# Designs tried in a protein design chat: VH-VL binders against Mucin-5B (MUC5B). Part 15

Target 1, 171 residues: Mucin-5B (MUC5B), of Gallus gallus (Chicken) (q98ui9r863to1033)
Amino acid sequence: GTCTVYGNGHYMSFDGEKFDFLGDCDYILAQDFCPNNMDAGTFRIVIQNNACGKSLSICSLKITLIFESSEIRLLEGRIQEIATDPGAEKNYKVDLRGGYIVIETTQGMSFMWDQKTTVVVHVTPSFQGKVCGLCGDFDGRSRNDFTTRGQSVEMSIQEFGNSWKITSTCS
Short names: E, the ipSAE of ESMFold2; O, the ipSAE of OpenDDE; V2, 0.75 times the mean of E and O plus 0.25 times the DockQ between their complexes.

## First folded at step 7 (VH-VL; framework fv_fezakinumab)

Design t04 (from r11 with light chain S96Y; at its last look DockQ between E and O 0.84; V2 from the best seeds 0.73)
Fold by OpenDDE, look of step 8:
Structure t04 (fold): chain C 171 residues (1-171), chain A 119 residues (1-119), chain B 111 residues (1-111)
Amino acid sequence: as target 1 above (171 residues)
Amino acid sequence: QVQLVQSGAEVKKPGASVKVSCKASGYTFTDYYMHWVRQAPGQGLEWVGWINPSSGGTFYAQKFRGRVTMTRDTSISTAYMELSRLRSDDTAVYYCARSKYTWYRFDYWGRGTLVTVSS
Amino acid sequence: QAVLTQPPSVSGAPGQRVTISCTGSSSNIGAYYDVHWYQQLPGTAPKLLIYGNSNRPSGVPDRFSGSKSGTSASLAITGLQAEDEADYYCQSYDSYLSGWVFGGGTQLTVL
């Protein structure tokens, strides 16, 4: 499954559901630390979605990735890796390909960022039904992709998006 | 079934050292971090630190640095916490608890080991 | 003394709804890591009650629910039962300390 974020708040879920969401907080874009995944997850992607008006073509993004033994902070072309256990083996690799920052986990999650407004998250079939966030649950049913963090299906994109907010305080 | 079996109660004098053990079973010992948490009588929980059983790496809360040593014996799936230069306010029940990651939930706990420090 | 702040005690009658608050800061609850809750029955070790802000482990009744907002978290118990009488602790990973912090604990009394 492939989730894509592009332009001014345009989203395509893992199941191909398209929606527009303009928020100015930090949100869980995708993770496998989900209610139906009782085993330990392997990744969490947090995106700071700056609300840019339609007149703005480019927005700055702040992206934080949390892995098993490390945290990666992406901001303005800076890659900062913070180890929670320096002695542990990393479950990811970082690469620069054609202007994209590419991060790949050993478990099959691929993250790509053009360092602008385009983010692509790819997960192998093993993640079906085990992921959650703005990108949905990758269960093959797009109609339930607007499942809130509280596990209710919302018709309002705003309610759905806000449910995946990390903090209630927005900058 | 995951089990964490801790050593028995200890009574120590001030200035002495105590070493508490935590034997793990029902899972791969080296796949999870072992944490130690203590609880003084009638008080709350206080995190002491963690050990990575695979690498032997440790991280201690600042309060205990220089006085606590966490070790493990992978051959018997046992973690140890040694606290030195004991004082009366070290009197507490000491728990071992596992987590998949250093920042992840404590899903299983030992039953605790009471350490009493008294003159 | 505890980094996270909880009310020292709450009480309710059977069948009622009670809420336990947990207040932290931007370096712990307000960070990108989750809040967990533990239940400690009298004379026993803590037990994981809520993980990942709002998830229940197997065996935990749906009467228990958790939420997180900003730098605060909350545990709600509906349909309060006598067996719910216990101490409840919130937990958060502090990014500044690179370690765990607990709330001071809340003693829940069922009247």
Scores: ipSAE 0.754, ipTM 0.908, lowest interface PAE 0.7, mean pLDDT 93
Fold by ESMFold2, look of step 7:
Structure t04 (fold): chain C 171 residues (1-171), chain A 119 residues (1-119), chain B 111 residues (1-111)
Amino acid sequence: as target 1 above (171 residues)
Amino acid sequence: QVQLVQSGAEVKKPGASVKVSCKASGYTFTDYYMHWVRQAPGQGLEWVGWINPSSGGTFYAQKFRGRVTMTRDTSISTAYMELSRLRSDDTAVYYCARSKYTWYRFDYWGRGTLVTVSS
Amino acid sequence: QAVLTQPPSVSGAPGQRVTISCTGSSSNIGAYYDVHWYQQLPGTAPKLLIYGNSNRPSGVPDRFSGSKSGTSASLAITGLQAEDEADYYCQSYDSYLSGWVFGGGTQLTVL
């Protein structure tokens, strides 16, 4: 399954649902640290939109990826890797392909960033039903992609998006 | 069933050292980090540091650097914490606890080892 | 003082609701790592009560709930029972210290 974020807050979920969401805070884009996953998670992707000056348009992204033994921060085309256990083997690799920064985990998550506003997250079928966030739950049904952190369905796009908010750096 | 069994209580004099053990069972010892947390009488929890049993790598809270050494023996699934140059304010219960990642929750704890430092 | 600030005590009658706050900073609760809560019954080791800000391990009743917002977290207990009388600790990873910090603990008294 593939989740895409592009342009000015446009999303296509793992299950193919398209929606628009412009939030000013940090949000969980995708993770497998979800209550319905019995295994320990392997990744968390946090995304924040940066506006173009005073406009409502998005100029850039701040992205934080949390892996087993490292945190990766992406801002303004820069990559900062911070090890939480420097002696541990990394479960990910970083590469540059065709203008994209590509980060792939051994567990089958592939993250691609054009260094601007386009992000693509791909997960192998083994993640079905184990992921959550703005990218949805990858359960094969588009109608229930809008699962809140409280795991409810039947909500507006804005309520869904705000349920994945991390408010620490919001302004 | 996951179990962490700690060594018995110890009484030490100031300036001595103490080595506390934590034997793991019910899981693959090298798959989880082992943390040490202490609790002085009537006080709260204080994180001491962790060891990665797979690599033997360690990380200690700044307060304990230079006095604490964490080791392990993978053949008997046992982690150790040694604290040297003991002071009376090192009197505490010392717990071991495991986590999947260094920043992950502590899902199982040992029962604790009381270390008393007195003249 | 503890890096994470909790009220030193809280009390409630059986059946009532109590809330225990946990206040930190941008380097810990305000970052992207989860807050966990531990219950320590008298004379026992701590036990995981809430993980991942709001998730309950198997065997923890749904009257225990957690939340996180900004640089603060809270633990709520509804339908108080005598067995809930314990110390409660919040815990967060701190990116500046590259390690764990605990709250100072909250003694819950069931009246």
Scores: ipSAE 0.718, ipTM 0.871, lowest interface PAE 1.1, mean pLDDT 88
ESMFold2 (binder alone), look of step 7: mean pLDDT 94; pTM 0.946
OpenDDE, look of step 7: ipSAE 0.714; ipTM 0.896
ESMFold2, look of step 8: ipSAE 0.633; ipTM 0.845
ESMFold2 (binder alone), look of step 8: mean pLDDT 93; pTM 0.942

Design t05 (from r11 with heavy chain D31K, light chain A31D; at its last look DockQ between E and O 0.62; V2 from the best seeds 0.65)
Fold by OpenDDE, look of step 7:
Structure t05 (fold): chain C 171 residues (1-171), chain A 119 residues (1-119), chain B 111 residues (1-111)
Amino acid sequence: as target 1 above (171 residues)
Amino acid sequence: QVQLVQSGAEVKKPGASVKVSCKASGYTFTKYYMHWVRQAPGQGLEWVGWINPSSGGTFYAQKFRGRVTMTRDTSISTAYMELSRLRSDDTAVYYCARSKYTWYRFDYWGRGTLVTVSS
Amino acid sequence: QAVLTQPPSVSGAPGQRVTISCTGSSSNIGDYYDVHWYQQLPGTAPKLLIYGNSNRPSGVPDRFSGSKSGTSASLAITGLQAEDEADYYCQSYDSSLSGWVFGGGTQLTVL
């Protein structure tokens, strides 16, 4: 499954559901630390899109990835890795490919960012039904992709999006 | 079933050292972090530190650095916490607790070990 | 003294709804790590009650619920029962400290 964030607040879920969401807070884009996952989680992607008031404005994107023993903080042109246990083996690798920051986990999650507005998250079939967030649950049913953090399906994109809010950085 | 069995109660004099053990069973000892948390009588929980049983790596709360030493014996799936230069305010129940990651939930706890420091 | 702030005590009658707040800062609850809650019955070790802000481990009744917003978290207990009388602690990971912080604990009394 492939989830894509592009432009100013355009989303495509793992199951291909498209929606637009604009928020100035931090949101769970995708993770496997989910109630529907009986296994231990392996990744969490938090995204923050700064509002671009005009079509010609450059949008800044902040992304934080949380892994088993490390945290990666991404800003345009900046990669910061923070180890919670420096002696632990990392479950991911970081590469720069064609202007993209690429992060791949050993468990089959692939993250790509053009350091602008395009984010692509790919998960192998092993993640089917085990992920959650703005990208949905990758269960093959797009109609339930707007499942809130509370495990309810919402028709309101705003309510759905807000349910995946982690912390308020809204201004 | 996951179990964390801790050593018995200890009574120590000020200035002495105490070493508390926590034997793990029901899971792979080296795949989880072991944390130590203490609770003074009638007080709240205070995190002391963690050890990575696989590597032996440790991280202690600032308050305890220089006085606490966490170790493990993987052959018997046992974690140890030694606290030296004991003082009266070290009197507390000391708990071991398991977590999958350093920042992950404490899903299983030992029953606690009372350490009393008194003259 | 605790990094996270909880009310020292709350009370309610059987069947009522009570809430316990946990207030932190941008360095802990405001961070990207989850808040967990623990229940400590009198004379026992703490038990995981809520993890990941709002998830219940197996065996925890749905009467217990958790939420997080901004730099604050909340534990709600509906249909209060006598057996719920205990101390409740919130917990968060502080990335700046690379360590765990607890709330001061809340003593829940069932009237």
Scores: ipSAE 0.593, ipTM 0.863, lowest interface PAE 0.9, mean pLDDT 92
Fold by ESMFold2, look of step 7:
Structure t05 (fold): chain C 171 residues (1-171), chain A 119 residues (1-119), chain B 111 residues (1-111)
Amino acid sequence: as target 1 above (171 residues)
Amino acid sequence: QVQLVQSGAEVKKPGASVKVSCKASGYTFTKYYMHWVRQAPGQGLEWVGWINPSSGGTFYAQKFRGRVTMTRDTSISTAYMELSRLRSDDTAVYYCARSKYTWYRFDYWGRGTLVTVSS
Amino acid sequence: QAVLTQPPSVSGAPGQRVTISCTGSSSNIGDYYDVHWYQQLPGTAPKLLIYGNSNRPSGVPDRFSGSKSGTSASLAITGLQAEDEADYYCQSYDSSLSGWVFGGGTQLTVL
């Protein structure tokens, strides 16, 4: 499944849901450290999804990827790898392809960032039902249809997005 | 079935060294980090450091650097913590605990090894 | 000296709800890593009680719950029972130390 972040807070989830969400905090975009997983996870992707922010600066995402033995910070065109165990074998590989920073894990997660506001996360089918975050749970159901039965889609989307907020990070 | 079996209680004099063992079973020993945590009588938990059993790499909390050595023997799935130049405030129960990653939760603990340092 | 601040003790009557706070900073609880909680019954090793801020391992009853907001975390126990009398510790990875920090522990007394 493929999740895309584009422009100013536009999303296509793993399940094909299109939605808009703007917030001024960092959010979990996608991870496999979810409560229903029996196995330990392999990745967590955190983004600041407020393109342009409140400052008069060039719009760019702040992205942190947490892997098994390293944390990767992507900010202002800089790639900073911080090993939590430098002696461990890395489960990921970093590359530059066609203007994208590409980070792929051995477990089948692919992350691509255009160094601005476009992010693409792909997970192989083995991740079905094992991921969570703004990209959804990859369970094959659209939340938009269920949301309109009893509540405003706007209110449901905002509650969903805010449930993935990292509250210490709000600007 | 995960089990961490620690060595028995030790009584040591100040200035001596102690080596505590933690034998793992029920899982692949080299796929998990081993942490050591101590607890002085009536006090809280204090993290000492970790060892990666696959590589033998270690990382120690600042308080213990220079006095602690963590090792392992992968052939018998056993981790060790050695603390040197013992003083009376090293009296504590020393626990081993397992985590998948260095920054991950401690899901299984040994029952602890009491180390008493007295003259 | 605990990096994470917990109340040294809390108490409650059977059936009541109690909470135990855990206050840290942006380098630990406020970072991208999770808070975990451990229960330590008298004379025993700590046991994982809550992981990933709010998740229960198998065998932990659903009357135990956890949450995290800002630089603080909270453990809640509803339907308090006599066997809940124990010490409780929060734990967080600290990115500035590249290591683990525990709270000082909270002794829960069931009245």
Scores: ipSAE 0.717, ipTM 0.857, lowest interface PAE 1.0, mean pLDDT 87
ESMFold2 (binder alone), look of step 7: mean pLDDT 93; pTM 0.944

Design t06 (from r11 with light chain D34E; at its last look DockQ between E and O 0.62; V2 from the best seeds 0.55)
Fold by OpenDDE, look of step 7:
Structure t06 (fold): chain C 171 residues (1-171), chain A 119 residues (1-119), chain B 111 residues (1-111)
Amino acid sequence: as target 1 above (171 residues)
Amino acid sequence: QVQLVQSGAEVKKPGASVKVSCKASGYTFTDYYMHWVRQAPGQGLEWVGWINPSSGGTFYAQKFRGRVTMTRDTSISTAYMELSRLRSDDTAVYYCARSKYTWYRFDYWGRGTLVTVSS
Amino acid sequence: QAVLTQPPSVSGAPGQRVTISCTGSSSNIGAYYEVHWYQQLPGTAPKLLIYGNSNRPSGVPDRFSGSKSGTSASLAITGLQAEDEADYYCQSYDSSLSGWVFGGGTQLTVL
């Protein structure tokens, strides 16, 4: 499954559902720390839109990836890796390919960022039904891609998006 | 079933050292971090540090650096916490607790080991 | 002294709803790390009660719920029962300390 974020708040879920969402907070784009996943999670991707000055247009993204023993903070022109256990083996690799920052986990998640407004998250079939967030649950059914953190299906994109805030309110 | 079995109560004099053990069973010992948390009588929980049983790597809370040493014996799935230069305010129940990651929840706890430091 | 702030005590009658607050900062609760809650019955070790802000481990009744907002978290207990009398601790990871932090604990008394 492939989830794509592009342009000015455009999203395409793992199951191909398209929607537009512009939020001012930090949101869970995709993770496998989900109620529908019996196993321990392996990744969490948090995304924040940075507006162009006073406009509503997105100029850049702030992205944070959380892994088993490390955290990666991405901002335009900056890659910051923070090890919570410096001695632990990382479950991911970081690469630069064609202007993209590429992060691949051993468990089959691939993250790509053009260092602007385009993010591509790919997960292997093993993640079917085990992921959640703005990108959906990758269960092959686009109808339920707007499942909130509370596990309800919402028709309002705003409510759906807001449910995936890192916190219920912006700090 | 996951179990964390800790060593028995200890009574020590000020200035002495104490070594508490925590034997893990019911899971792969090296797949989880082992944390130590203590609780003084009538007080709250205080995180002491963690050890990565796989690598032997450790991280201690600032308060305990220089006095605490965490080790493990993977052959018997046992973690150890040694606290030296004991003082009266080290009197507490010391717990071992498991977590999947350094920032992950403590899903299983030992029953605790009372360490009493008195002259 | 605890990094996370909890009320020292709360009380309620059986069947009532009580809430326990946990206030942190941008380096812990306000960060990308989750809040967990533990229940400690008298004379026992702490037990995981809520993980990931609002998730219940198996065996924990649904009358226990957790939430997180901004730099604060909250534990709610509905239908209060006598066996709920215990100490409750919130926990988070502090990125500035690179370690775990606990709340000061809240003693819940069932009247």
Scores: ipSAE 0.457, ipTM 0.829, lowest interface PAE 1.2, mean pLDDT 92
Fold by ESMFold2, look of step 7:
Structure t06 (fold): chain C 171 residues (1-171), chain A 119 residues (1-119), chain B 111 residues (1-111)
Amino acid sequence: as target 1 above (171 residues)
Amino acid sequence: QVQLVQSGAEVKKPGASVKVSCKASGYTFTDYYMHWVRQAPGQGLEWVGWINPSSGGTFYAQKFRGRVTMTRDTSISTAYMELSRLRSDDTAVYYCARSKYTWYRFDYWGRGTLVTVSS
Amino acid sequence: QAVLTQPPSVSGAPGQRVTISCTGSSSNIGAYYEVHWYQQLPGTAPKLLIYGNSNRPSGVPDRFSGSKSGTSASLAITGLQAEDEADYYCQSYDSSLSGWVFGGGTQLTVL
């Protein structure tokens, strides 16, 4: 499954559902540290929309990836790698491919960032039902159409997006 | 079933050293970090440090740096913590606990080893 | 000398709701790592009670709940029972120390 973030606040989930979400804080884009995953997780991807504001020009996302033995911080094309156990074997590789930062884990997560506002996260089918975040749960189905008999899609999508907020002060 | 079995109580004099053991079973010993946490009588929990049994790498809280040494023997799935130059305020129960990553939750704990430092 | 601040004690009658706060900083609870809670029954080792801010391991009843907001976390216990009498500790990774910090502990008394 492939999740894409493009522009400022436009998403396509692992299950192919498109939605727009305007948040002002830090959010879990995708992770496998979810309650329904009985195994220990292997990755957490945090995206900070405050770095972009509401402008699409010269905008650069702030992204934090937390792996087994390292934290990786991405901002303005810079890569900061912080080992939590420097002696441990890394479960990931960092590469630069044609202006993209590419980060791949041995467990089958692939992350790609154009150093601006485009992010692509791919997970192999073994992650089905084991991921959560703004990219959805990869359960093999599209989400319900919230406009049929309920509240507007924008209201429901904002509640969904805000449920993945991880810093309440937006600092 | 995961078990962490610790060595028995110790009584030591000030200035001595003590070595506490923690034998792991029910999981692959080298797949998890081992932490040591102590608790003085009537007091809270105090993190001492961790060892990676796979590499032997260690990290100690600053308060214990220079006095603590953590080791392991992977052939018997056992972690050790040695504390030197003991003082009376080192009297505590010393627990081992495991985590998958250094920053991950402690899901299983040993029953603790009482170390008494008395003069 | 706890980095995370908890009340030293709380009390409640059977059936009541109690909360235990845990206050930290931007380098620990306010960062991207999670808060965990441990229950320590008298004379026993600590046991994982809540992990990942709000998740319960198997065997922990749903009257225990956790939450996190800003630089603070909270453990709530509803329907208080006599067996809940214990010490409770919050825990967070601290990025500035590259290590773990615990709260000072909270002694819960069931009246």
Scores: ipSAE 0.604, ipTM 0.813, lowest interface PAE 1.5, mean pLDDT 86
ESMFold2 (binder alone), look of step 7: mean pLDDT 94; pTM 0.946

Design t07 (from r11 with light chain S98Y; at its last look DockQ between E and O 0.57; V2 from the best seeds 0.67)
Fold by ESMFold2, look of step 7:
Structure t07 (fold): chain C 171 residues (1-171), chain A 119 residues (1-119), chain B 111 residues (1-111)
Amino acid sequence: as target 1 above (171 residues)
Amino acid sequence: QVQLVQSGAEVKKPGASVKVSCKASGYTFTDYYMHWVRQAPGQGLEWVGWINPSSGGTFYAQKFRGRVTMTRDTSISTAYMELSRLRSDDTAVYYCARSKYTWYRFDYWGRGTLVTVSS
Amino acid sequence: QAVLTQPPSVSGAPGQRVTISCTGSSSNIGAYYDVHWYQQLPGTAPKLLIYGNSNRPSGVPDRFSGSKSGTSASLAITGLQAEDEADYYCQSYDSSLYGWVFGGGTQLTVL
């Protein structure tokens, strides 16, 4: 399954559902540290939008990837790798390919970022039902059931997006 | 069945050192980090640091750097914590606990080792 | 002084609901890692009670629940029972210290 973030807060989930979401904090884009995962998780991807001036439009992204023994911070094309255990074998590889930053784990997660506003996350079928976040659960389209709670589709999507907020001290 | 078995209580004088052991069983010892946490009498939990049993790498809380050494022997699945230049305020129960990653939850704990430091 | 602030004590009668707060900062609870809770019964080692902010390990009753909002976390216990009398600790990874911080602990008394 493939999840894409593009333009100003446009998303296509692992299950192919399209939605729009803009937030001013940090959000879990995708992770496998989810209650329904029987195994210990292997990745967490946190995303924050960088605005263009005072408008609500997005110029670039701040991205943090948390892996087994390292935290990777991506901002304005810069890559900062912070080992939480520098002696451990890494479960990931970082590459630069034609203007894209590509990060791949041994467990089958592939992350690709154009260093601006476009992110592609691919997970192999072994992740079905084991992921969660803004990219969805790769096992259903329950988002539409939430919209029948007496809210518009856009308002239900905003509540969904805000449910994946990981920080409230935004700044 | 995961089990962490710690060494027995110790009584030490100020200025001495102590080495506490934690023997693991029921899992692959090198797949999990071992943490040490202490608890002074009537007080809360205080994290001391971790060791990666596969590499022998360590990381210590700032308060203990220079006085603590964590080691392990993978052939007997045992982690050790040594605290030197003991003071009376080092009197505590010292626990070992495991986690999958350094920043992950502690799912199993040893029963603790009381270290008493008194003159 | 513990990095995470918990009330020193909380009490409740059997069957009631109690909550235990855990207040930190943007470098710990307000960051990208999860909050965990441990129960310590008298004379015993701590035991994992809540992990990942809100998840219960196998064998923990559903009357225990956790949540995280902003730089604070909360443990709720409903249907309070005498066996719940214990000390409770929150725990968070701190990104600036690259290590763990615990709350000071909360002594729960069942009246």
Scores: ipSAE 0.727, ipTM 0.864, lowest interface PAE 1.1, mean pLDDT 87
Fold by OpenDDE, look of step 7:
Structure t07 (fold): chain C 171 residues (1-171), chain A 119 residues (1-119), chain B 111 residues (1-111)
Amino acid sequence: as target 1 above (171 residues)
Amino acid sequence: QVQLVQSGAEVKKPGASVKVSCKASGYTFTDYYMHWVRQAPGQGLEWVGWINPSSGGTFYAQKFRGRVTMTRDTSISTAYMELSRLRSDDTAVYYCARSKYTWYRFDYWGRGTLVTVSS
Amino acid sequence: QAVLTQPPSVSGAPGQRVTISCTGSSSNIGAYYDVHWYQQLPGTAPKLLIYGNSNRPSGVPDRFSGSKSGTSASLAITGLQAEDEADYYCQSYDSSLYGWVFGGGTQLTVL
C-alpha cells in the first residue's frame, strides 16, 4: 500500500481514498502502533504542515519518525537522528536518492520525502490492517479509511483529521 | 506466562550498598528492556533507570547517576540494581518492570523489594 | 515534584463516572510518545491499565478509558466499583530527559 501527501494538504490513503486536510498541529500520518495491530509497533510518522504566513498554503513540512530505539526529525532538509538507546541496533536505514530523503525499515515500511511538500509512505502487504493514522488502515476497503483514533468512522474530514492530532504546537 | 521474581527485603545502614535482583521468565530476556522504579512509603512512583539486557547498556535518571549501577546476567535471565551510599530517603519498594522499547509501556512488573535504610 | 501533575485524590460513589487528569509539557505528553496509565491496588505492584493513550490490555474492563490532548491526558472510569479503589499513575516519556516520568499519583476513593 502507498500513501501520498502532496501539494497543499492533499492526501491519498493506502487504499486510494483521496481527501484534503489542512491543520496547524502535528498529526499521525501513519503508524503500526494501532489497536488493530496485536504486535509491537515498529514505526510512527508524525507530520506538521507549516503554513505560509497567514495564508493556508503549505510552505514546508515538519516530519518526525519514531522507531524502536530512535527518533528522526526532518525539517527544511535537515536530518536529525536521536537515539533513545545508542547501543541498540536500528531497524531503519536513511538514504538520499534524487533529492528525496528515503527511510526504510527492516519490517517493510519505506518513507520518501522530496524535502518540500511531497511525502510517500509505502508498506508491504504484511502491514494490511495493521496500520492507522491519516493514511488509513490498509485493509483494502477505502470506505473505512476515515477511521478516527477512537475507532469510529467519520464522515467529516475535519473530525477525522483532528482525531489524529498530536497537539505539540497547538495545545 | 511472563514473570519477574525479585529478591527479598533488605535492611541496610546509611552509607551501605544494596543489590536487588530480578529474575525474568516466560519470555526472551534479551528482547526487552528492564526498568527499575522505586516507591517510598506513601509516595509516588519514581523512575530510576533502564538496562538493555542484550547489550548491557544502561541509562539512569539524573538523580541516581553516580550511585546506581544496573547489570544483568543473561545466562540466568536476571537483572540487578545496586544502589550505593544509601541514605534514609532511599527507603522504598524497588520494582523491576519490563518494556519492549525504552519509551514503551511497562507491561509487567515484579512484586517489589522493600529496602529499608535506618541507623 | 513529579514532572506530570495529577490531582492527589478523587472520589466517587458506586456507579458514577470519575476522571483523573494528567498534565505535562511539550517535552513529554505533548511530544510524540504515548501516555500510559497504571493502577496500583493497596499493597500491590502497579499494573498496566491503559497503554498508548487509550488502549486497554486484555482483562481491563471497557469502563476504563484514556485520552490524550495537547499536553494533557485523562483517565475516565465509568460505572465505578468498589474494587476500583486504588492509586492511579500516568506515565510518559520525556524526550528532554531521555527517560520515563510519572505523575504524582491519584488516590481514588469509592464512597
Scores: ipSAE 0.681, ipTM 0.887, lowest interface PAE 0.9, mean pLDDT 93
ESMFold2 (binder alone), look of step 7: mean pLDDT 93; pTM 0.942

